Miniprotein binders against Mucin-6 (MUC6). Designs and how they scored, part 7

Target 1, 185 residues: Mucin-6 (MUC6), of Homo sapiens (Human) (q6w4x9r395to579)
Amino acid sequence: GHCSLEGGSFVTTFDARPYRFHGTCTYILLQSPQLPEDGALMAVYDKSGVSHSETSLVAVVYLSRQDKIVISQDEVVTNNGEAKWLPYKTRNITVFRQTSTHLQMATSFGLELVVQLRPIFQAYVTVGPQFRGQTRGLCGNFNGDTTDDFTTSMGIAEGTASLFVDSWRAGNCPAALERETDPCS
Short names: E, the ipSAE of ESMFold2; O, the ipSAE of OpenDDE; V2, 0.75 times the mean of E and O plus 0.25 times the DockQ between their complexes.

## First folded at step 21 (miniprotein)

Design v2 (from t3 with L59I A63V; at its last look DockQ between E and O 0.58; V2 from the best seeds 0.00; counts 0 for: pae O 2.1 > 1.5)
Fold by OpenDDE base, look of step 21:
Structure v2 (fold): chain B 185 residues (1-185), chain A 83 residues (1-83)
Amino acid sequence: as target 1 above (185 residues)
Amino acid sequence: SPEEIKTLKELIRKVRELLNEAKRLLKEGDPEALEKAEELLEKALEIAWELLWEGDPEIFREVFELMFQIARLIWKIERLQRE
């Protein structure tokens, strides 16, 4: 499964459903029992301009009982809150520079993350087949059905992206705005 | 350390207290109660978030679960307020 966060406010789920939202919060991007140590991948969005519609992804965060990894445009911060030189390696996770503009987080448990740093901060999440039907968050449920991707944290399918996204907030923030726009348009 | 864990558990208790109070207010259901509930939940979420970032293995799962509960309730309140 491939999930993408592109163009500042566009998301494509594991089931290939595209949607757009404007929010300035931290959201659960991927949570799954297949992630060890209660791991979760989070997306941090912030204002990129004056308008409420000017929002962008600013960081990706992986959290577990054992690891905290924050990938932002300028740095990688780990458990101790310090920026680390790359490559950074833990028991099951390696973060390294893939190209001059791309970072990669590789894992031993079927999660891969590629982050484009410039010119736009974007993220690409790949999960193995063992994750099928066992994911939740902004990336959807990876069950091959696009119609139920907007399943909230309460297990209810929503019709709008904003309500769906808001249900996966992990921080104190205002409600998200939605715009039904195809990322490919 | 054991002392640190104790402190963290106290903070978790605080989060639970805020959550419980918010749930009580939600049952009242009037606009003022909902507003107050949301404030309490936001405070709870703030604490929970900090605890989550602390990343202590002993409390991580509990904090994470609480965070989701809090977030769901905030979402519910906001939805009610929009209707």
Scores: ipSAE 0.176, ipTM 0.579, lowest interface PAE 2.1, mean pLDDT 88
Fold by ESMFold2, look of step 21:
Structure v2 (fold): chain B 185 residues (1-185), chain A 83 residues (1-83)
Amino acid sequence: as target 1 above (185 residues)
Amino acid sequence: SPEEIKTLKELIRKVRELLNEAKRLLKEGDPEALEKAEELLEKALEIAWELLWEGDPEIFREVFELMFQIARLIWKIERLQRE
């Protein structure tokens, strides 16, 4: 299964459902019982342009009981905030430079993450077939049915991306009232 | 060490105290109570994220669930204030 986070805050789920949102927060991208040690993949979005509604991906975070990894532009931060030289390896995870503009996080448990650092920070998530029907978060539920990919953190299938995305917030986000009231984008 | 874990559990208790007070204020529902509730939740969330990042496997699942619960309550308060 493939999930992508591309410029303009566009997301394509594991079931190939595309959507777009505007938000400046940390969101749960992927949770699954197939991720060891209570693992979760998260996406961090921030303001990106002169338009008040423009947001973009600025980091991807992998957290578990054993692993704390933040990938941002030109930096990998682990172990209580210490930057690491690449390649970075744990028992189950290797982070390495795939090309001059791309990093890859490879794992032994069927998760692969490719991050484009330049010119635009983008992320591409691949999961093996063992994840089918066992995912939740912004990448959807991977059950082969796009009609319920907008399932919230409360288990309710929504028809709109905004309610779905907001239910997956996992961090302290600035108040969005002023941004929401500005019609310019 | 066991003593470090015990101290971390006391910090988790503090997070829960802040969360419970914020829930009480949320039920009151007036604008001043909502603003205070959000303030308490933001403090609780900062502590929760620090605890998550410290990398102690013993508390990870509990703190992650608290973090997520707190984040959803902050969003709920923000929605009430925007309406």
Scores: ipSAE 0.628, ipTM 0.810, lowest interface PAE 1.3, mean pLDDT 82
ESMFold2 (binder alone), look of step 21: mean pLDDT 83; pTM 0.814

## First folded at step 22 (miniprotein)

Design w1 (from t3 with A71M; at its last look DockQ between E and O 0.47; V2 from the best seeds 0.00; counts 0 for: pae E 1.9 > 1.5)
Fold by ESMFold2, look of step 22:
Structure w1 (fold): chain B 185 residues (1-185), chain A 83 residues (1-83)
Amino acid sequence: as target 1 above (185 residues)
Amino acid sequence: SPEEIKTLKELIRKVRELLNEAKRLLKEGDPEALEKAEELLEKALEIAWELLWEGDPELFREAFELMFQIMRLIWKIERLQRE
């Protein structure tokens, strides 16, 4: 299955459902029992410098009990916080420079991530057939049915992308205290 | 290290305290209580993220489970506020 994260905060799910959103948090892209060591793939979005209302992907993060891999423009950072020279290799993950503009994270567990660094930071997620019906997050549930791809973290299908995306916010969002002060503005 | 694990366990306790208070406020259900519950949950989410990001491999699963509990409650409150 294929999930893409393209410029302008456009997403296409594993079931080929396209949507766009405006968010500036870290979101769960993909979580599945097929990912070893409680693994999850996350996406970091920030406000675009070219439009006040636009947001764009700035990093992709893979986390598990054993791995912390952050891929952003010109940088791969692991558990020790230091940028790594590529290729970077663990027992089941290899991150390498595919071309001058693309990085690839290949794994032995059926996940592949290709990141375009230039001209615009974009990401392409591929999962093997063992993931069918066993994913959750912004990339959808991979069950062949686009009508429930907007399944929230509560397990409820939503009709709009914004409600669906908000349910997958995992951190790096405005604090609740900042929200509470809005009644006076 | 043992010292870091103790600190991480303190963060877990803080997250659970915030969660419990938010659940109490959610049961009250009035608009002011819901707004306060969401505030507490957003604080809890920040701490859960820190716990997950800086956490020990032994605490990783618990950090993720707490994060998802918080995410679900925030969504529930936001749905109630929209209806």
Scores: ipSAE 0.531, ipTM 0.791, lowest interface PAE 1.9, mean pLDDT 81
Fold by OpenDDE base, look of step 22:
Structure w1 (fold): chain B 185 residues (1-185), chain A 83 residues (1-83)
Amino acid sequence: as target 1 above (185 residues)
Amino acid sequence: SPEEIKTLKELIRKVRELLNEAKRLLKEGDPEALEKAEELLEKALEIAWELLWEGDPELFREAFELMFQIMRLIWKIERLQRE
């Protein structure tokens, strides 16, 4: 399954359902029992302009009992809050520079993350087949059905992206907006 | 240290207390109660995050589960407020 966060406000789920939202919060991107140590992948969005629709991805966070990794445009920060030189390696995770503009987080448990740093901060998540039907969050449920990708944290399918996304907010933040008000977003 | 763990467990207890109070307020269901419930949950969420980032690995799972409970309740409240 491939999930992408592109263009600042666009998401394509593992089931290839595209949607758009504008929010400024930390969201659960991927949670699954297949992630060891109660791991979860999160996406951090922030304002990129003055308009409510000017939002963008600013960081990706992997959080587990053993690992805390924050990938932002300028640095990779780990448990101690310090920037790390790459490659950074833990027991099951390696973060390294793939290209001049791309970082990769490789794992031994079937999760791959590629982050484009410039010109636009974007993220690409790949999970192995063992994750099928066992994922939740903004990347969807990876069950081959696009119609139920907007399943909330409560297990109920929503009809709108905004309500779906709001259910996966992991921080204190305002509600997400579904429609674009500024074409520059 | 054992003392630090004790403190962290107390924080977990605090989160649970906030959750329980929020649930009670949700049952009341009036606008004022919902607003107060949301405030409590926001506080609980802050504590939960602190536990996730700064806490002991042994408490991580519990903190994580609590975070999800908080998230769901906040969402539920907001849904009710829109109706």
Scores: ipSAE 0.701, ipTM 0.870, lowest interface PAE 0.7, mean pLDDT 92
ESMFold2 (binder alone), look of step 22: mean pLDDT 82; pTM 0.799

Design w2 (from t3 with M67L A71M K76L; at its last look DockQ between E and O 0.68; V2 from the best seeds 0.00; counts 0 for: pae E 2.0 > 1.5, SAP 71.702 > 70)
Fold by OpenDDE base, look of step 22:
Structure w2 (fold): chain B 185 residues (1-185), chain A 83 residues (1-83)
Amino acid sequence: as target 1 above (185 residues)
Amino acid sequence: SPEEIKTLKELIRKVRELLNEAKRLLKEGDPEALEKAEELLEKALEIAWELLWEGDPELFREAFELLFQIMRLIWLIERLQRE
């Protein structure tokens, strides 16, 4: 399954359902029992302009009992708050520079993350077949059915992206907007 | 240290208390109660994140579960307020 966060406010789920939202929060991107140590992948969005629709991805966070990794445009930070020189390696995770503009987080448990740093901060999540039907969050449920990708944290399918996304807010933040108000967003 | 773990467990207890009170207020269902519930959940959320980042690995799972409960309740309150 491939999930992408592109263009500042666009998401394509593991089931290849595209949607758009505007929010400035930390969201659960991927949670699954297949992630070891109660792991989860999160996406951090922030304002990129003055308009409510001017939002963008600013960081990706992996959290587990053992690992805390924050990948932002300028640095990779771990639980001790210090920027790490790459490659950074833990027991099951390696973060390294893939290209001049791309970082990769490789794992031993079937999760791959590629982050484009420039010119737009974007993220690409790949999970192995063992994750099928066992994922939740903004990347969807990876069950081959696009119609139920907007399953909320309550386990109920929503009809709109905004309500779906809002259910996965992990921080104290305002509700997401579905409608574009600025074409530059 | 054992003392630190004790403190962290107290924080977990506090989160649970806040959650329980929020749930009670949700049952009341009036606008004032919902607003107060949301405030409690916001406090709980802050504590939960502290536990996730600064807490002991042994408490991570519990903290994360609490986070999810908080997330769901905040979402629910906001939905109720829109109706």
Scores: ipSAE 0.776, ipTM 0.903, lowest interface PAE 0.6, mean pLDDT 92
Fold by ESMFold2, look of step 22:
Structure w2 (fold): chain B 185 residues (1-185), chain A 83 residues (1-83)
Amino acid sequence: as target 1 above (185 residues)
Amino acid sequence: SPEEIKTLKELIRKVRELLNEAKRLLKEGDPEALEKAEELLEKALEIAWELLWEGDPELFREAFELLFQIMRLIWLIERLQRE
């Protein structure tokens, strides 16, 4: 299954449903019982300052009981906030520079993350078939049906991206009424 | 360390205090109570995030469960205000 986070805050789910949103929060991108140690993948969006489009992806975060990995444009930060040289390896996770513009996080548990650092920060999530029907978050539920990919954190399928995305925000959210809106969703 | 764990447990208590007050305000249901409840939940959300990032492996699951409770209540309040 493939999920992508591309410029302009565009997302394509594991079931190939595209959507766009405007938000400056940390969101749950992927959670699944297939991720060890209560693992979750999160996406951080921040203000871009451009007209009409106000937000862009600035970091991807993997958290579990044992791993704290932040990938941003300038650094990889792990456990206790320390920047790490690459390649960085644990028993189950390796983060390495794939090319001059791309980083990869490879794992033994069927998750692969590729991050494009430039010209625009983008992320590409791949999960193995064992994840089918067992995911939740901004990447959808991976059940082969696009009609319920907008399932909220309450377990309710919504018809708009904005309601769905808002249900998955996990932190760092400024007041939406003052500057953040998505009239298209 | 023991001092770090004590500090993290105090943050958990603070999150639960904010949650309890927000739930009380949600039951009142008037627009001012809902706005206040959301403000308390946003504070609780920030603390829960710090618990996940700074926390001990044994506290991680509790912090994550609190995070999800907070996320769900914020979403519910915002949905109620849109009606």
Scores: ipSAE 0.493, ipTM 0.767, lowest interface PAE 2.0, mean pLDDT 81
ESMFold2 (binder alone), look of step 22: mean pLDDT 82; pTM 0.800

## First folded at step 23 (miniprotein; from t3 with R72M)

Design x1 (at its last look DockQ between E and O 0.60; V2 from the best seeds 0.00; counts 0 for: pae E 1.7 > 1.5, SAP 70.281 > 70)
Fold by ESMFold2, look of step 23:
Formats: C-alpha cells, structure tokens, sequence
Structure x1 (fold): chain B 185 residues (1-185), chain A 83 residues (1-83)
C-alpha cells in the first residue's frame, strides 16, 4: 500500500483516496499492530505561506518505545534528540540518502518511508500486504474501501477531511484560533 | 535511572490529575467550563508529549495512551463548540 504527503498538505491514502487539509499540529499518520514496540508514524505540519490557512509538511517522526526518529525539512535526522550522520542504523531501521534529494527509512517490519527534501518537503509511505486492514491514521485503514477512509480516532466515518484530520491530532498544537480556516477576525 | 523514573511517574500523576479535573469540567458542560477544560487538557497534552520524548521505554505505552486520550478530548470539545 502507498500513502503520500505532498505539496501544501495534500494526502493520498493507502486506498488511493486524495484529500487536502490545513492544520498546524502533529498528526498520527500510521498506526498498526504490525509496527513493533508500539510504533507509530507521525507527520508535523506548520504554516507555509502568507495565509494562515496554508500549511505544509515540515517533519516526519517514527516513534516507538526505543526510537524517536525525526526527519525534518532542515535535512537533519535525529534519533532521541541526537543528530545522526547518514547512513544511520538501528536494529530494525536504516536511514540513508537514496539520492541527492531523497532520504529513505527502510525497516525489517514492512514499513518504508521515502522523504523528498527538495525542492519541496514531501513524504511517501509504503507498507507491505500484511498491513491490509490493520492501519489507522491520516493514511487511512487500507481495507480496499475508500468510503470509510475518513474514519476518525473514535471509529466514526466522517464525510469531510477536516473532521477526520482533526481527530488524529497527537501533538502539542498551536492555539486553536491559529489552526482554524476562518478565525473570525 | 531510578531517580529519573520516579520523576517521570510524578509527571504522569500530574497529567492524570489535570485530565481528571478536565473530565469533571466536561460533565458540567457550560461554555466557561468547556473553555477551562480545554486549557487544562492542553497543559496535560504538553506534559504527556514530553514524556514520550524524555520518558523511559516502560512508561511509553502509558504516556502514549494518555497523550492520545487527551488529544481526543480536546478534539471533542472543539467539535462541540463548532456545531
């Protein structure tokens, strides 16, 4: 399955459902029992333009009991807060420079992350077939049915991307007014 | 170290206290209570998030579940206020 995070917060789910949102927070991108040590992928979005409603991806985080890997738009890779030279390897994970503009995080558990650093910070998530029907988060549930890809963290299928995305917030977000599309001011 | 683990467990207790007070305010349900509940939950979320980064592996699952529960409650409050 393939999930992409492109441009100004465009997302395409594992079931190929595209959507866009505007938010300045950390979100759960992918959670699954197939990820070891309670692992999760998270995506960090921040303001990217003149309008407060324009947001873009600024970092991708792999978080588990053992690892806190951050790949950020400043092209620095950290684990547990310490900057790492590439290639960087743990027991299950290798982060390396795929090309002059792309980094790759390869794993032994069926997750692959490719990060485009330039010209625009973008991310591409690939999971093996064992993940089918066993994912949740911004990348959807990977069950082959696009009609329920907007399933919230409460298990409710929503018709709008905004409600779906907001339910997957997992970070310390900026003030609620700054997150909103129309701040009433 | 044992000292770091004790400090981290004290932070977890603080998160749970903030969460419990926010839940009490949510049951009251008036607009002022909801605003205060969200403020307490935002503080609790910041602490829980820091526990995920600075915490011990044995506390990771608890910190993660608290973080997610708190974020869910914040979302619920914001959803109620928008509709």
Amino acid sequence: as target 1 above (185 residues)
Amino acid sequence: SPEEIKTLKELIRKVRELLNEAKRLLKEGDPEALEKAEELLEKALEIAWELLWEGDPELFREAFELMFQIAMLIWKIERLQRE
Scores: ipSAE 0.531, ipTM 0.767, lowest interface PAE 1.7, mean pLDDT 83
Fold by OpenDDE base, look of step 23:
Structure x1 (fold): chain B 185 residues (1-185), chain A 83 residues (1-83)
Amino acid sequence: as target 1 above (185 residues)
Amino acid sequence: SPEEIKTLKELIRKVRELLNEAKRLLKEGDPEALEKAEELLEKALEIAWELLWEGDPELFREAFELMFQIAMLIWKIERLQRE
């Protein structure tokens, strides 16, 4: 399964459902029992401009009992709040520079993350087949059905992206918006 | 250290207390109660996140679950306020 966060406010689920939202919060991107140590992948969005529709991905966070990793445009930060030199290695996770503009988080448990740092901060999540039907969050449930990707954290299907996304908030933030804006924003 | 763990457990207790009080207020359902509930939840959420980042790995799951529950309740309150 491939999930992408692109263009600042666009998401494509594991089931290849595209949607857009404008939010400025931390959201659960991927949670699954297949992630060891109670792991979860999160996405951090912030304002990128003056208007409410100008939002962008600013960081990706992986959290578990053993690993705490924040990938942002400028640095990789771990649980102690310190920036780490790359490659950064833990027991099951390696973060390294893939290209001049891309970082990669490789894992031993079927999760891969590629982050484009410039010119736009974007993220690409890949999970193995063992994750089928066992994922939840903004990336969807990876069950081959696009119609139920907007299942909320409470297990209810929503009709709008904003309500769906809001259900996966992990921080205190305003409600997400669905606005037709310039794809470049 | 054992003392540090004790302190962290106390923080978890605090989060749970805030959460429970917020739930009580949510049941009342009036605008003032909802506002107070949200304030409590925001405080609880802050503590929960602190626990997630700075806490002991043994408490991580609990902290995460609490964080998630809190966030959901905040979302619920916001929805109620829009209706």
Scores: ipSAE 0.665, ipTM 0.851, lowest interface PAE 0.7, mean pLDDT 91
ESMFold2 (binder alone), look of step 23: mean pLDDT 81; pTM 0.786

## First folded at step 24 (miniprotein)

Design y1 (from t3 with E38A E42Q R82Q; at its last look DockQ between E and O 0.60; V2 from the best seeds 0.64)
Fold by ESMFold2, look of step 24:
Structure y1 (fold): chain B 185 residues (1-185), chain A 83 residues (1-83)
Amino acid sequence: as target 1 above (185 residues)
Amino acid sequence: SPEEIKTLKELIRKVRELLNEAKRLLKEGDPEALEKAAELLQKALEIAWELLWEGDPELFREAFELMFQIARLIWKIERLQQE
């Protein structure tokens, strides 16, 4: 299964359902019992311009009981904020520079993450067939049915990406209603 | 160390206390109560994330569950304040 996070906050789920959202938060991309040690993959989005519609991916985070890995444009950081030189290897995970523009996180448990650092920070998530029907988060549920890919963290299928995405927030996010807007004409 | 784990468990207890008070305020539902609930939840969320990054593997699952529950309550408060 393949899930992509591309420029303009575009996402394509494991079931090939495309959507876009405009948020500045940390979100759960992928949770699954197939990830060891209570693992979860997360995405961090931030403003990329002055308008509310300009948000972009700035980091990808993998957390488990044993692994704390952040990949951003300028560094890989692990446990307690320690910066690491590449390649970085644990028993189950290897993070390495694949090319001058791409990093790869390869794992022994069927998850692969490829991060494009330049010209635009993008991420590509690949999971093996053992994950079918056993995923949740922004990448969808991988059950072969696009009609329920917008299943919220409460287990409710929504018709809009906005409600679905907001339900997967996992961090401090700007309050949507505190923003200044132009007066009505 | 045992002393370090005991301190981390005290932080978990503090997160749960903040969460419980915020839930009480959510049931009251007036605008001032919702604002106070959001403030308590933001403090709790910061502690929960600290536990996820620096905490012991033994406490990871509990800290993650608390973090996610708190984040969802913050989102629910934002929706209530919009109405």
Scores: ipSAE 0.689, ipTM 0.847, lowest interface PAE 1.2, mean pLDDT 83
Fold by OpenDDE base, look of step 24:
Structure y1 (fold): chain B 185 residues (1-185), chain A 83 residues (1-83)
Amino acid sequence: as target 1 above (185 residues)
Amino acid sequence: SPEEIKTLKELIRKVRELLNEAKRLLKEGDPEALEKAAELLQKALEIAWELLWEGDPELFREAFELMFQIARLIWKIERLQQE
């Protein structure tokens, strides 16, 4: 499954459902029993301009009992708040520079993250087949059905992206705005 | 340390208390109650995040669950306020 966060406000789920939102919060991208140590992948969005529609991804966070890894738009990688030199390796996670503009977080448990640093901070999440039907968050549920990707944290399918996204907030932030567009356009 | 763990557990207790009070206020359902609930939940959320980032790994799951519950309630309040 491939989930992408592109263009500052576009998301494509594991089931390839595209949607757009404008929010300034931390959101759960991926939670799954398949992630060890109660791990979760999160996305941090912030204002990139003066309008509510000017929002962008500014960081990706992998949070577990063992690791608290933050990859920020400033190319800073931290674990447990401490800056780390690349390549950085933990027990199950390796963060390294893939290219001059891309960082990669590789794991031993079927999660891969590629972060494009420039010109736009973007993220690409890949999960193995063992994650099928066992994911939740902004990246969807990876069950091959796009119609239920907007399942909220309460397990209810929503009809709008904004309500869906808001249900996966990890902080007290303003409600997200939605605009349904093709992220590839 | 045991003392640190005790402190963390107390924080968890505090979060739960805030959650419970917020839930009570939600049942009242009037605008004033909802606002107060939101304030309590904000405080709870801050504590929960502190626990997530700075707490003991053994408490991580609980802290995460609490954080998630708090966030959901905040979302619920927002929806109620729009009605």
Scores: ipSAE 0.613, ipTM 0.840, lowest interface PAE 0.8, mean pLDDT 92
ESMFold2 (binder alone), look of step 24: mean pLDDT 81; pTM 0.793

Design y2 (from t3 with F60W; at its last look DockQ between E and O 0.62; V2 from the best seeds 0.00; counts 0 for: pae E 5.6 > 1.5)
Fold by ESMFold2, look of step 24:
Structure y2 (fold): chain B 185 residues (1-185), chain A 83 residues (1-83)
Amino acid sequence: as target 1 above (185 residues)
Amino acid sequence: SPEEIKTLKELIRKVRELLNEAKRLLKEGDPEALEKAEELLEKALEIAWELLWEGDPELWREAFELMFQIARLIWKIERLQRE
């Protein structure tokens, strides 16, 4: 399955459902029991213009009990807070520069992440067939049905992207009164 | 160091205390209690976030699990206040 994070906070789910949102937070992009050591993929969004309604991807984070791999728009790759020279390998993860503008994180557990660094920071997530029906987060549930891709962290299917995205927020966000959550804004 | 880890464990305890107090307030359910619960959860989230990104790897997973629990409860409160 393929999930993309493009441009001004545009997302296409594993079931090919497109949506856009506004937010300056860290969000759970993908969780699955297929990711070892309670792994999760997270996306960090920040403002990209003079308005809080204009937001874009600034970093992608793979987090597990073993690793905290950060790939950020400043082109620095870290694991556990320590900068790493590429190619960088653990026992089940390899991060390398695919081209002058793209980085790739490949894994032995069926997750692949490709990050476009320039001209715009974008990310492309690919998961193997063992993930079918077993994903949660901004990339949807990968069950072949787009009508329930907006399933919240509480397990409720929503019809609007804003409520769905807000339910997957994690990490340090702007104060609730300052938060941008409406895709129509 | 051992001293740094002990200090970080104290911060984890504070996060858990704030979280537990917020859960008690959620059980009360009135608007004033929900407002206070969200305030406590936002404070807890800030501490958990710092522990996750700037803390010791030994406490990493615990900070992440707390962060996620807190964020889900904040979302729940915000949903209750909108309805």
Scores: ipSAE 0.158, ipTM 0.567, lowest interface PAE 5.6, mean pLDDT 80
Fold by OpenDDE base, look of step 24:
Structure y2 (fold): chain B 185 residues (1-185), chain A 83 residues (1-83)
Amino acid sequence: as target 1 above (185 residues)
Amino acid sequence: SPEEIKTLKELIRKVRELLNEAKRLLKEGDPEALEKAEELLEKALEIAWELLWEGDPELWREAFELMFQIARLIWKIERLQRE
C-alpha cells in the first residue's frame, strides 16, 4: 500500500483514493496493530500563507513507546528531541539520506517512509501486505475499498474529507477545510 | 528523576480526572454541559500532548492513549454542536 501527502494539501490513501484538505494541526497518518510498540505515524501541517487554504506539511513524526522520531522541513531529524546525524539507526528503524532532496525512514516491520524536502515538503508512506485491512488514519484502511477510506477514529465512515480528517486530529486545532481534488491529480 | 516522574504521573491523573468529568457532562447532554465538557477536554488534551512530547518514555503510551480518547470526544462534541 502506498499513501502520499503531496502538494501541501493532497492525500492519496493506501487504496488510491485522492482527497484534499486544509488544516493546521497534527493528524494521525497511520496507526496499525502491525506497528510495534504502539507505533503511529503523524503528519504535522501548518500555515504556508495568509489564507486558510494555504497550508502545507511541515513535519512527519513516528511515535512509539521506544522512539519519537521527527523529520521536519528544516532537514532536521530528531529522536526524543535530540538531533541525530544521518544515517541514524535504532533497533528497528533507520533514517538516512536517500538523495540530496529525499530522506528515507526504513524499518524492519514493513513500514517505509520517504520524505521529499524540496521544493515542496512531501511524504510517501509504504506498508507491506501484512498491513492490509489493519490500518487507520489519513492514509485509510488499506482494504481495497475506496468507499470506506473516510473511516473516522470512531470507526464510522464519513462522506466528507473534512469530518474524516478532523476525527484524526492529535491536537486542539481548528476544523479542517475541504476542497475538491484536482482533476489532474 | 523520580520526582519528575511523580509529577508526570500526577499530570496523567489530572488528565484522567478531566476526561472522566467531561464524560459525565456529555451524558447530561445539554448545550451548557457540552460546552463545559469541551473546555475540560481541551485542557486535558493540552496536558496529554505535553506529556507525550516532554514526558518519560514510560508515560508516552498512556499519554498517547489518553490523547486519542480526548481528541475523539472533542470531535464528537463539535459534531453535535453543528447538528
Scores: ipSAE 0.582, ipTM 0.827, lowest interface PAE 0.9, mean pLDDT 92
ESMFold2 (binder alone), look of step 24: mean pLDDT 81; pTM 0.784

